# Miniprotein binders against q53ft3: the designs that were tried, part 34

Target 1, 195 residues: q53ft3
Amino acid sequence: MFGCLVAGRLVQTAAQQVAEDKFVFDLPDYESINHVVVFMLGTIPFPEGMGGSVYFSYPDSNGMPVWQLLGFVTNGKPSAIFKISGLKSGEGSQHPFGAMNIVRTPSVAQIGISVELLDSMAQQTPVGNAAVSSVDSFTQFTQKMLDNFYNFASSFAVSQAQMTPSPSEMFIPANVVLKWYENFQRRLAQNPLFW
Below, E stands for the ipSAE of ESMFold2; O stands for the ipSAE of OpenDDE; V2 stands for 0.75 times the mean of E and O plus 0.25 times the DockQ between their complexes.

## First folded at step 6 (miniprotein)

Design L27 (at its last look DockQ between E and O 0.65; V2 from the best seeds 0.57)
Fold by OpenDDE base, look of step 6:
Structure L27 (fold): chain B 195 residues (1-195), chain A 83 residues (1-83)
Amino acid sequence: as target 1 above (195 residues)
Amino acid sequence: SVEELAEEIRMALEYVQRIYERAKKLLEQGDVEKALYALQLAYKWAKIALERAQELGLTELIEEAQELIQQIEELMEKIRESQ
């Protein structure tokens, strides 16, 4: 149902369920992370009238988790990008994860998704610096994500001589992927918000 | 791919199962309100999962979803009968 993406890292789709309505992704080496994308996988939406409040947790100087509301994902807005680099020294807010004993290591931050009523979500205020505030930051994130995808896709590239016959599978030539990448880069340079 | 969609449906059903089990534990603890809330959420997601499985013709997942829905409904009924 949920996915979490850090630029330059593998996509996470296996969230830990910590409560009936709460899911958690672990973010190792969180100090090196600037942006996180939270998204719906697309097959199983939120029930009608519900969405997800997205929280970020990091250990404070005492090793206690500090949770902050980043924003929201909904069926109407199935993905969101959050800047977390500036949150590492912030103050905690009221959060739904406080009573939960979530096993974590000191070097691991967490993204929490709390499934809530849309009406309740509307009453909450995310931290102001969690939204991608600059076009430049967004562009940098997108570039890193694209590079990750290209590197991932290219790792599966095989020569025609190396191909194993599989009539049930479709293949995309590598040059098509490259062309797509180049076109995407051009569009991104022209308008970072073209989608 | 259909396989990827099937995997997502399977994951959802796993979540539904876990929510169901948590609801049972909540009932044992005497927290009927939270248990009902959990069951309602589980029910809604199970129904969506069932619909998606049916659309894709995934027989095993359809059966699993139907079974979970039945279990949830039975537990909800038991709670209502006890109130």
Scores: ipSAE 0.480, ipTM 0.805, lowest interface PAE 1.1, mean pLDDT 82
Fold by ESMFold2, look of step 6:
Structure L27 (fold): chain B 195 residues (1-195), chain A 83 residues (1-83)
Amino acid sequence: as target 1 above (195 residues)
Amino acid sequence: SVEELAEEIRMALEYVQRIYERAKKLLEQGDVEKALYALQLAYKWAKIALERAQELGLTELIEEAQELIQQIEELMEKIRESQ
């Protein structure tokens, strides 16, 4: 159902179920984490009309959990990147995990997913700095992917004089690949989310 | 891979089983409203898991899902009859 990924760590896919509609991933050494990805694995979606509210938690100075709403995952938007480094301060809000007796090591943070009706989720407001300013990282990733594809494809370029007859194969002029690369790169620079 | 898909289905059925056991405890405590909520959620997840197992032809998971669905339906019916 759910996955949780931190850069440089193994993906977690075995959430701890803490209630019928609530799931938790532990984040050890949370003070070194800046971003976390929460996503649906893809085989088992939310039931119709439902989605997931995503929370972040660490113990406060009294050892009690402090939960903050990061955002949402749904069948229509099954993955999200959340910034958690700024959430290590002690301000929390009303949340569905607070009445639960969840056993946890005090030094370990948690990501909580609360399965809820979409109508209920639409009335919730995430903490203001949890939204990912993802344009730079998305742009960098997609640029690297484009460069990788272009370099791979261009490594097979040959001139017409170098071609051997190959009647069972189709060929694409190298100029077409370059034009596609340049067009995509230009569109990405103008609007990294154009697709 | 199909193996990763099967593991996700198996994990979902484990969650459904725990929800079913939670619902039984809620009934013992007299909290019928929460028990029904839990059973309805378990039922929805179990039906989804069954559908995915059927799409992949995973016979053991199909049988496991069907057994859970039957248990959930029986408990929900007992609750309706007692009200």
Scores: ipSAE 0.603, ipTM 0.863, lowest interface PAE 1.5, mean pLDDT 78
ESMFold2 (binder alone), look of step 6: mean pLDDT 90; pTM 0.891

Design L28 (at its last look DockQ between E and O 0.15; V2 from the best seeds 0.00; counts 0 for: pae E 3.2 > 1.5, placed apart)
Fold by ESMFold2, look of step 6:
Structure L28 (fold): chain B 195 residues (1-195), chain A 83 residues (1-83)
Amino acid sequence: as target 1 above (195 residues)
Amino acid sequence: SVEELAEEIRIALEYVQRIYERAKKLLEQGDVEKALRALQLAYKWAKLALERAQELGLTELIEEAQELIQQIEELMEKIRESQ
């Protein structure tokens, strides 16, 4: 019912159930991760009146877990992007995961989802600057990421008439980037989980 | 694909089964309130999984969901009778 996506990695769709109402995804090599997307797969929604509080956990210098509230996902906002790069040295927050028997390692962080009543979630305050945006689906997130890449690469494009030789620089024709972009979009539309 | 949707429903029913088993342990430990809350959550998810399985015509998963729902209802009734 939940998914977790990091750019450049395969999507995770099978959370570890660590309690009746708590689910966890492992994030190995978390120090290289800047953003994470948490989303509902859509097959099984939250029950009426409920949603998910999303937490990030990393081991501190002593190997002990430090949990921070990132934000929320709900049936009405089924996906969100969270910035975690600034949280890897932050102070922990109040969290509901403290009594769970979870194995921790020094290089693995976790994303936790706690299924709660919407009224209970409304009383919680995420750590600052964690939420970047909310996306309607992981497909829309991927499309926006591809658009951003194309616009960025296109901002460096020059015509053949404007090109000057530069032996220390490598150039890619713009139409190659466009063809890659179109092919990736086509494959994503055919199977959003093709990676 | 339908096969991928069926697997997602199966995983959800596995979560429900684990909640049911945890609720039984909570009752053995005397924590009736927490057991009832767990069963109410399991019931809601099992009903949602049943609805999805019915929409897709997945007979095996329909039967699994119905069996879980019955077990959950029976345990919740036993809790009400003991109070």
Scores: ipSAE 0.356, ipTM 0.753, lowest interface PAE 3.2, mean pLDDT 75
Fold by OpenDDE base, look of step 6:
Structure L28 (fold): chain B 195 residues (1-195), chain A 83 residues (1-83)
Amino acid sequence: as target 1 above (195 residues)
Amino acid sequence: SVEELAEEIRIALEYVQRIYERAKKLLEQGDVEKALRALQLAYKWAKLALERAQELGLTELIEEAQELIQQIEELMEKIRESQ
């Protein structure tokens, strides 16, 4: 249902379900992480009228989790990029995730996704510094993200002989993805905000 | 990988099960409307999970999805009969 991508790291597609409406990804060595991408895998969308509130948590000096709202993912916005480097020393509050018994290690931060009503989400205010602050940082992140995405997508590549019949699904040739990737990189180099 | 997709389906089915259990609790509380909405959502997700599991040939997940669908349908039928 959800994926988490850290630049330079493998994509995480298996979130731990900690409640009926809450999912968690572990981020080891979180101090080295500047940006994270949270995205929907596309297998199962959010229910109508619902989306996901994305939270970041890290242990404070006392070892207690500090949770901060980063932003949102929805069916209309199935992915989001968050800067977390500036949050690691910030102040936070106890969020619904704080009530969950989640096994944590001191060096591991977490991304939490809470499935909520869109109307409720609209009333929440993300932390202001979770947005990408510079074009240069965004460009660097995007490049790393693209590389990770390509690696991830290629891991699903199958030959025609390996394909199982699925009339309900459409398939894209790998060469098309490669061409898109090359074109995207070229455009990104020309204008990081071309989209 | 197929394994990653299987895990996604598993997570979805776990979510479906939790929604189902919540619906049961809602019924016990007398909130039939909310229970029905929950069951409808659970049903939709379960059906999608089943389809994906079938496409991937994941026998265990197919069986799990089918079982959940049956449970949801039975509960919805009981609610209908009580109205």
Scores: ipSAE 0.253, ipTM 0.680, lowest interface PAE 1.8, mean pLDDT 80
ESMFold2 (binder alone), look of step 6: mean pLDDT 90; pTM 0.888

Design L3 (at its last look DockQ between E and O 0.74; V2 from the best seeds 0.00; counts 0 for: pae E 3.9 > 1.5)
Fold by OpenDDE base, look of step 6:
Structure L3 (fold): chain B 195 residues (1-195), chain A 83 residues (1-83)
Amino acid sequence: as target 1 above (195 residues)
Amino acid sequence: SVEELAEEIRLALEYVQRIYERAKKLLEQGDVEKALRRLQLAYKWAKIALERAQELGLTELIEEAQELIQQIEELMEKIRESQ
């Protein structure tokens, strides 16, 4: 139902259900994270009239979780990018997650999704700087994701001499991937919201 | 892929099952209102999961979803009868 993506890391698609309407992703080494993408997987949408409030939690100096509302995901807006790097010293907000007995290591933060009525969500105020509103921040995040993908894909590149015959498999030339990457970068530079 | 979609549906049904079990516990605790709200959510998600499973022709997941829906409906009916 939900996915969580950090640039340079593997996508997470298995949220832990911690309550009937609450889901959590663990973010190890959260201090190195600048941006997080939360998105719907697309198979199971929110029920009509419902959406998700997205929260970020990190341990304070006493080891207690500090929760902050980042923003929202809905069927109409199935993905959102959040900047979390500046939140690490912020004050906690009201949150629905309560005292969760989640085994946390000090270096692990959490993304929480609370499934709520859209009307209730409209009454909530996210922390001011969490939503990526700047084109520059979005571009930087996208670039890091592209780089990660290219590096990942290129790591599997083999020459024809190295290929094992597999008639049932289709292969894509590496130069096609490179051309796609270059074209994508060009389009992104022209219009970061070209999709 | 169909396999990936099937896994997503399976996960959704697991969530539904957990919500259902929690609703039963809430009823045991006497919190009927919360239990009903949870069951309503579980029901809606189960219906969506069923529809998706049907669209993909996933027989086992269809059966699982139908069973969960039936269990939820029965429990909701039981609650209504007790009021």
Scores: ipSAE 0.263, ipTM 0.715, lowest interface PAE 1.5, mean pLDDT 82
Fold by ESMFold2, look of step 6:
Structure L3 (fold): chain B 195 residues (1-195), chain A 83 residues (1-83)
Amino acid sequence: as target 1 above (195 residues)
Amino acid sequence: SVEELAEEIRLALEYVQRIYERAKKLLEQGDVEKALRRLQLAYKWAKIALERAQELGLTELIEEAQELIQQIEELMEKIRESQ
């Protein structure tokens, strides 16, 4: 249902269900993370009238989780980019994750998704500094996303000698992925706003 | 790929199963209202998973979704009869 992407890292697609309507992704080494993307994978949407409130949690100096509302993901807005670089020392917000018994370490934060009614979500206020802040941040994030995609796709590469017959599967030559990667990098370097 | 779509559906059904088990526990504790709310959530997601499995022709997942939906419906009917 959910995905979580950090630039330069493999995408996470198997959220840990910590309650019937609450899902989390671990963010190890969270202090090096400036942005996260939270998104719907696309196959299983939210039920009608529902959506996801997205939270960020980091361990405080005592190792206790501090949760902050980042924003929302819905069927109408199925992905969002959140800046977390300014949230690693903030005060917590009201949140629905307080009953969970999750062991944490000082260097691991979490992204939490709480499935809620849209009416309930409309009454919540995200922390004000979760948005992407500049073109330079956007460019860096985009470059790291690009690297992540290339590394992910390349991790499945096989040579023709290693291929087994799989007539029901479609394959993409690795050269196609490389051409796409190089072209996108070139265009991004010439104009970060070419989209 | 079809395998990735199937895995997403399978994971969703695993989430639904856990919601169902939690609802049973809430009924044992006497929290009927909370149990029913969880069953309604599980039902909605299971129906969506069934639809997607049917669209992809994933027979095994169709059967799993149908069995889970039946269990959820039976438990909700049991609650309705006892009210």
Scores: ipSAE 0.264, ipTM 0.700, lowest interface PAE 3.9, mean pLDDT 77
ESMFold2 (binder alone), look of step 6: mean pLDDT 89; pTM 0.883

Design L4 (at its last look DockQ between E and O 0.72; V2 from the best seeds 0.00; counts 0 for: pae E 2.3 > 1.5)
Fold by ESMFold2, look of step 6:
Structure L4 (fold): chain B 195 residues (1-195), chain A 83 residues (1-83)
Amino acid sequence: as target 1 above (195 residues)
Amino acid sequence: SVEELAEEIRRALEYVQRIYERAKKLLEQGDVEKALRRLQLAYKWAKIALERAQELGLTELIEEAQELIQQIEELMEKIRESQ
């Protein structure tokens, strides 16, 4: 239903359900994270009239979770990029997660998604500068993610002379990755929101 | 891929199943209104999951969704009759 992506990390798609309408992703090593993408995976939308309020949580100096409203995802806006680097020193805000008994490591932050009525979400105010919602910012993030994948895959490239005989392994020619990269880039330039 | 889509549907049905089990426990505790609210949400999610499984022709997931929907409907009807 939900996905959570940090640049340079594997996408998380298996949210922890902490209530019937509340879902959480753990963010280990959160101090190194500047931006997080929260998105709908695409197959299971919100029920009609509902959407998701997105929160960020980190432990305060006495070990209590500090939750801050980052913004929203909805069927009409199914993905959003949030800047969290400045929030690790911020003040807490009103939130629906405070009564949850969630066991966590002190160095782990969390992204919380609360499924709510759209009317209820309209009265909520995110912390300032958390949401990054311009098409230019989306395009820049997407380009960085594409470059990261291409550089990663390319780092494993070998020539035919370097190949180890291993008939049970599957291989992908390097030019397939490049062709995919080039096609994705072209489509992104034509429509930044095609995916 | 279709397998990625199927996994998303499976996960959604797992979430719905957990909501259903929590609703049953709430009924055992006598908290009828909280149980009904959870069942109504679970029903909406399960119907969406069923629709997506049908669109993809995923027979096993269709059957799982239908069984879960039936269980939810039966429990909601039981609550309605006791009010």
Scores: ipSAE 0.435, ipTM 0.786, lowest interface PAE 2.3, mean pLDDT 77
Fold by OpenDDE base, look of step 6:
Structure L4 (fold): chain B 195 residues (1-195), chain A 83 residues (1-83)
Amino acid sequence: as target 1 above (195 residues)
Amino acid sequence: SVEELAEEIRRALEYVQRIYERAKKLLEQGDVEKALRRLQLAYKWAKIALERAQELGLTELIEEAQELIQQIEELMEKIRESQ
């Protein structure tokens, strides 16, 4: 139902169910994480009238978990990007996860998803600096990924004169990659969720 | 892939099963209201899982979902009869 993505890390698609309506992803080495993406996998949507409140938990100086509301995911907004790097010194907020003794190492933070009524979610106030505008954040994230890919692919570009004959290998012209990139950017600008 | 979707449906049914078991424990503890709310959630997700399994023609998952739905309905009925 839920996925969690940190840049430079493998995607997580198996949340731990810690309560009837609560799911958790572990984030090892959380101090190196700036942003996290939480998204619906799309197979099992929220029941009608329900969504997910997304929380971040990190250990305080005493080793106690501090929970903060990051924002929300819903069927209408199935993904969100959150900045967590600035939350390490923040105060804890009211959270539904209670005193759950989730066994975690000091270097591991958690993303928690609480399944709640949409009406109840509307009454909650996320931490102000955590919610990057969902559309802008997604676009920015995608753009960075695209740029990374383009830069990576371009680093292998050679002229035809520089090519070593390798009949067993297939080659893709650089202009094809560029055209794909431009087309993808155009589609992304029109609809960030075009896929 | 169909296999990936099947795995997601399976995980959802596992979650439903856990919610169902928790609801039973809540009933044993006398928290009928909370148990009923959990069962309602489990029921809704089980129905979605069933629908997705049917769309993909996943016979085993369809049967599992149907069984869970029946168990949830029976427990909900038992609660209603006890009130």
Scores: ipSAE 0.401, ipTM 0.788, lowest interface PAE 1.1, mean pLDDT 84
ESMFold2 (binder alone), look of step 6: mean pLDDT 89; pTM 0.886

Design L5 (at its last look DockQ between E and O 0.67; V2 from the best seeds 0.00; counts 0 for: pae E 2.3 > 1.5)
Fold by OpenDDE base, look of step 6:
Structure L5 (fold): chain B 195 residues (1-195), chain A 83 residues (1-83)
Amino acid sequence: as target 1 above (195 residues)
Amino acid sequence: SVEELAYEIRLALEYVQRIYERAKKLLEQGDVEKALRRLQLAYKWAKIALERAQELGLTELIEEAQELIQQIEELMEKIRESQ
């Protein structure tokens, strides 16, 4: 149902269900994270009239969790980017996660998704600086993701002479990946919301 | 891929199962209203999962979804009869 993505990290597609209507992703080493993407996987949408309130939780100086409302995901808006780097010193907000004794290491934050009625969500006020509203922030995040992907893919590059014959496998030329990358960057520069 | 979609459906059904089990516990605790709300959510997701499984022809997941739906419906009926 839900996915969570941090630039430079593997995508998470298996949320921990901590309550009937609450799901959590762990974010190790959260202090190094600037942005997080929360998205629907696309196969199982929200039931009609429902969406997800997205919360961020980090331990305060006393080790107690501080929850803040980041924003929302819905069937109409199945993904959102949130800036969490500036939230580390913020005040906690009202949240539905209660006193969840989730075993946390001090360096691990959490993204929580609460499945709620759309009407109820409309009455909530996210933290003002959490939603990525600027085109620049979105572009920067996307660029980091692209760079990570390119670096990852390139690490597997081998010359034809180095290839082991595997008739059952298909190979993609590195030049194709590079061309895709360049085209994507061009489109992103023209319109950051081209997709 | 079909495999990826199947994985997502499986996850959904796992969530449904957990909600169902929680609803049973809530009933044992006497919180009928909360249990019913949870069952309604579980039911809606189970129906979506079933539909997706049917679209993909995933026989095992179809059967699992149908079973969960039946269990949810039976429990909801039991609640209604007890009121």
Scores: ipSAE 0.342, ipTM 0.754, lowest interface PAE 1.4, mean pLDDT 83
Fold by ESMFold2, look of step 6:
Formats: structure tokens, sequence, C-alpha cells
Structure L5 (fold): chain B 195 residues (1-195), chain A 83 residues (1-83)
């Protein structure tokens, strides 16, 4: 079925079913989130002729949900990256969700997925430039995260001659990080959605 | 892994079960057309889940999917007989 990923957080794979055709993921501390990835887990596709409209919701100044259409996921495009950093003060769009979540806490937003006919989805217009292009943008975004992590970790590398014994600490050889980095890059280039 | 694939199939069947229960409630309220449309969606998801469970040889999930499909088919038949 569906997954939802924010950089630096554990992936969510158990959407709350709020209607027969509507699924929701909670995003705590949404003010700090710039991008979300919404994707199909890979075993259960949409039924033929159907796909998913993806919405973002945040509470307004009175705690009322404001829903905005981000874009779509389909069997032909099963993953998409959406930019949400510019949407947290905008007006809502027409949406199929009502007041479906009774309890709303401050700083919690939601990603909603509405399963719809592809013809119906073709008549919908996402807000602004929320959708980031699919696989190539995801690959480049992920490459930048990998490069940043590798450069950061490498800046702390020391040679064996520089080490002092410390029984209370665990160490990871720099070569292990390099091997992980090289393997991840190769797999990402071959299948951007492997992770 | 097989465990991850089985998880997704089980989750789909849980969603199908909820749709089925909602359709029964709609029939109690007399909304036959909406109940039938929900059952048709549940049927599509259940058939997909069955196919995936069969491909993976997941016997317990195959049996669960088959039972749900039978229940959905029986309820849809009752609806058609009463119209």
Amino acid sequence: as target 1 above (195 residues)
Amino acid sequence: SVEELAYEIRLALEYVQRIYERAKKLLEQGDVEKALRRLQLAYKWAKIALERAQELGLTELIEEAQELIQQIEELMEKIRESQ
C-alpha cells in the first residue's frame, strides 16, 4: 500500500484509513519539514484505472485543518517528492477530506491520499510548485544527502597512528563508511526506489 | 523480504475488511447503491491481495483473502437479488 518518508525520520508504512478510499499519515513538528516523499510500498498496486491524489494539511491559527493538493502517485509513477515548506500559511484547496481527524494537536500536519479514478485526477490542479519531479529529482536529492553525510563523517576520520585506546568507545573504520557510501550510490543509480 | 511483502498483503486485507464492514452498515441504513460501490472496490483490492499471496505461497493469507472474497461476493449477490 503506501509509505511516507521525511528525511531524518523513520519511514511510515501504516497509514490510518479514514475512509474506504482515504488514507492519512501524521507529520509531527511539521514546521521543520521541507519535503516529504509519498510512495507505493510495491506489493499492492492501485486497482486498474485508479491512482492517488496526495494532499497536505496543517492547522490554521484557530486549529482548523487547511488541506492543499500536492500532486499524485499512480502505478506508472509510484513515488513522488513534494515540497511543503512554502505551504504552511497558504489558503486551502478543494479537497475530499472533511473534519475526519477529531483530535488535532499543534505542530501536527497530515499527508492525505485519496484513491480516485485516473480521469477524476486529471481534472485536479495541485497548488503552486509543490510537486518535485519524480525519480530523477529524488535521486539527486538523495545523492546530496549521501555526499553531505560522507563529507561530515570523513571530517572526523583519524589514522591508526592518531588513535588512543578508549575501552568505553566504539569505533567504525572509515573504510566501512566508504564501502557503505559506494554501495548505496551504485544501488541508487540502478534502482532509485530501493530504499 | 518475504516478511515485508506479507505485511503489506495483511495490511491490504485489513483495509478490505473495514470496507466490507462499512458496506454492511450502509445496507442497514438503506443506502444500497453506496454499499455496492464500496463492495466493488473491496473486491478489487481483495483479488489483488489474493494474487500476491498466491505468488508468494502464503497459505494463511490466501485463506484469509478467499474468505473475504466469498463474503463480499455473497453480500453483492444478496443486494442484486433484492433490487
Scores: ipSAE 0.451, ipTM 0.805, lowest interface PAE 2.3, mean pLDDT 78
ESMFold2 (binder alone), look of step 6: mean pLDDT 89; pTM 0.884

Design L6 (at its last look DockQ between E and O 0.78; V2 from the best seeds 0.00; counts 0 for: pae E 4.5 > 1.5)
Fold by ESMFold2, look of step 6:
Structure L6 (fold): chain B 195 residues (1-195), chain A 83 residues (1-83)
Amino acid sequence: as target 1 above (195 residues)
Amino acid sequence: SVEELALEIRLALEYVQRIYERAKKLLEQGDVEKALRRLQLAYKWAKIALERAQELGLTELIEEAQELIQQIEELMEKIRESQ
């Protein structure tokens, strides 16, 4: 159903269901996060006429959640990038999650997705600084992730002169990674949504 | 790839099952209106999950979705037949 991605972290694909129409991802060490991507995994869409309102929550000084509306995902726009770095001191917004039980949770925030009627979503106003929902921002984030992967993988490259026999290990030629990287970049530049 | 799609469908059916169990608890508490709304949402999700499992030929998930849909339909019928 939903995914949540932060640069440099493993993607989360198993949202915690907190109500029949409400799903949550935990964001540990949220102070170090500037952007999050919320997206539909692709197999299970929203029911007709429905979409997802996306919220960000962090604990206040009393340990109670402060929820802020970031924006929306729908079947017509199934992914969005949200900037959260400016929201960690903001006031809460109207939200459908209610006051859940608060536990001792140092530095853990949450992304909440509320499945709602599209007509209801049209009346909601996101916080102003969360406005990075464009395809250009998604493409830029994706390009940075690709660059990071290529740099990481290439740091393990060795020349034939540096190799020692290791029959129990599997290897791939380094140029396979480069060819994959170049082809992916070309396709992304031609169609940012090809994936 | 097919295994990842199957996992997504299985997780969705687990979500639907939890909605169904919550609706049963609401009925025990006498809150029939809220229980029916949850069952209607669960039904929509379960039908979508069934459709996707059928498109992928995932026989086990098709059977699981069909059973869950039947359970939801039966409970909704019981609610509507009661006063």
Scores: ipSAE 0.222, ipTM 0.665, lowest interface PAE 4.5, mean pLDDT 77
Fold by OpenDDE base, look of step 6:
Structure L6 (fold): chain B 195 residues (1-195), chain A 83 residues (1-83)
Amino acid sequence: as target 1 above (195 residues)
Amino acid sequence: SVEELALEIRLALEYVQRIYERAKKLLEQGDVEKALRRLQLAYKWAKIALERAQELGLTELIEEAQELIQQIEELMEKIRESQ
């Protein structure tokens, strides 16, 4: 139902269900993370009238988890980008996750999703600096994602002479990927919300 | 891909199963209200999962979803009868 994405890292699609209405992703080496994307996978939407409150948890100096409300995902807004780099010294907020016996290493943070009524979510106030409100921050994140994808795809590039015959497989020329990348960058520069 | 969608549906059904089991435990603890709320959530997700499985023609997942829905409905009925 949920995915979590950090630029330069593999997509996480297997959230741990820690309660009947609560899901958690682990973020190792969280100190190096600036932004995280939380998104719905698209097959299983929220039930009508419900959405997800997204929380971030990091260990404090005593090793106790500090939870902060980042924002929300809903059927109408199935993805959100959050800046977490500035939250590492913030104060904890009220959170629904309670004392979870999650085996945490000091370097691991968590993204928590609490499935809640939309009406209840409307009464909650996210931490002010978490939501990516600036077009620039969104553009920077998208650019990093694109670069990651291009680097990944290009690592599989082979010359025709290096290809192993596989009649059942389709191949895409590398220049097509490059053209797509260039076009995407151009569109992003013109309108960061072109999709 | 259909396989990826099938995996997502399967995961959803696993979550439904866990919610169902939690609701049973809540009932054993005497927390009927919480149990009902959990069952309602499980029911809604199970119905969505069923619809998606049907759209994709995934027979095994359809059967699993139907079974879970039946179990949830039976438990909700039992709770209503006990009130």
Scores: ipSAE 0.241, ipTM 0.694, lowest interface PAE 1.6, mean pLDDT 82
ESMFold2 (binder alone), look of step 6: mean pLDDT 89; pTM 0.882

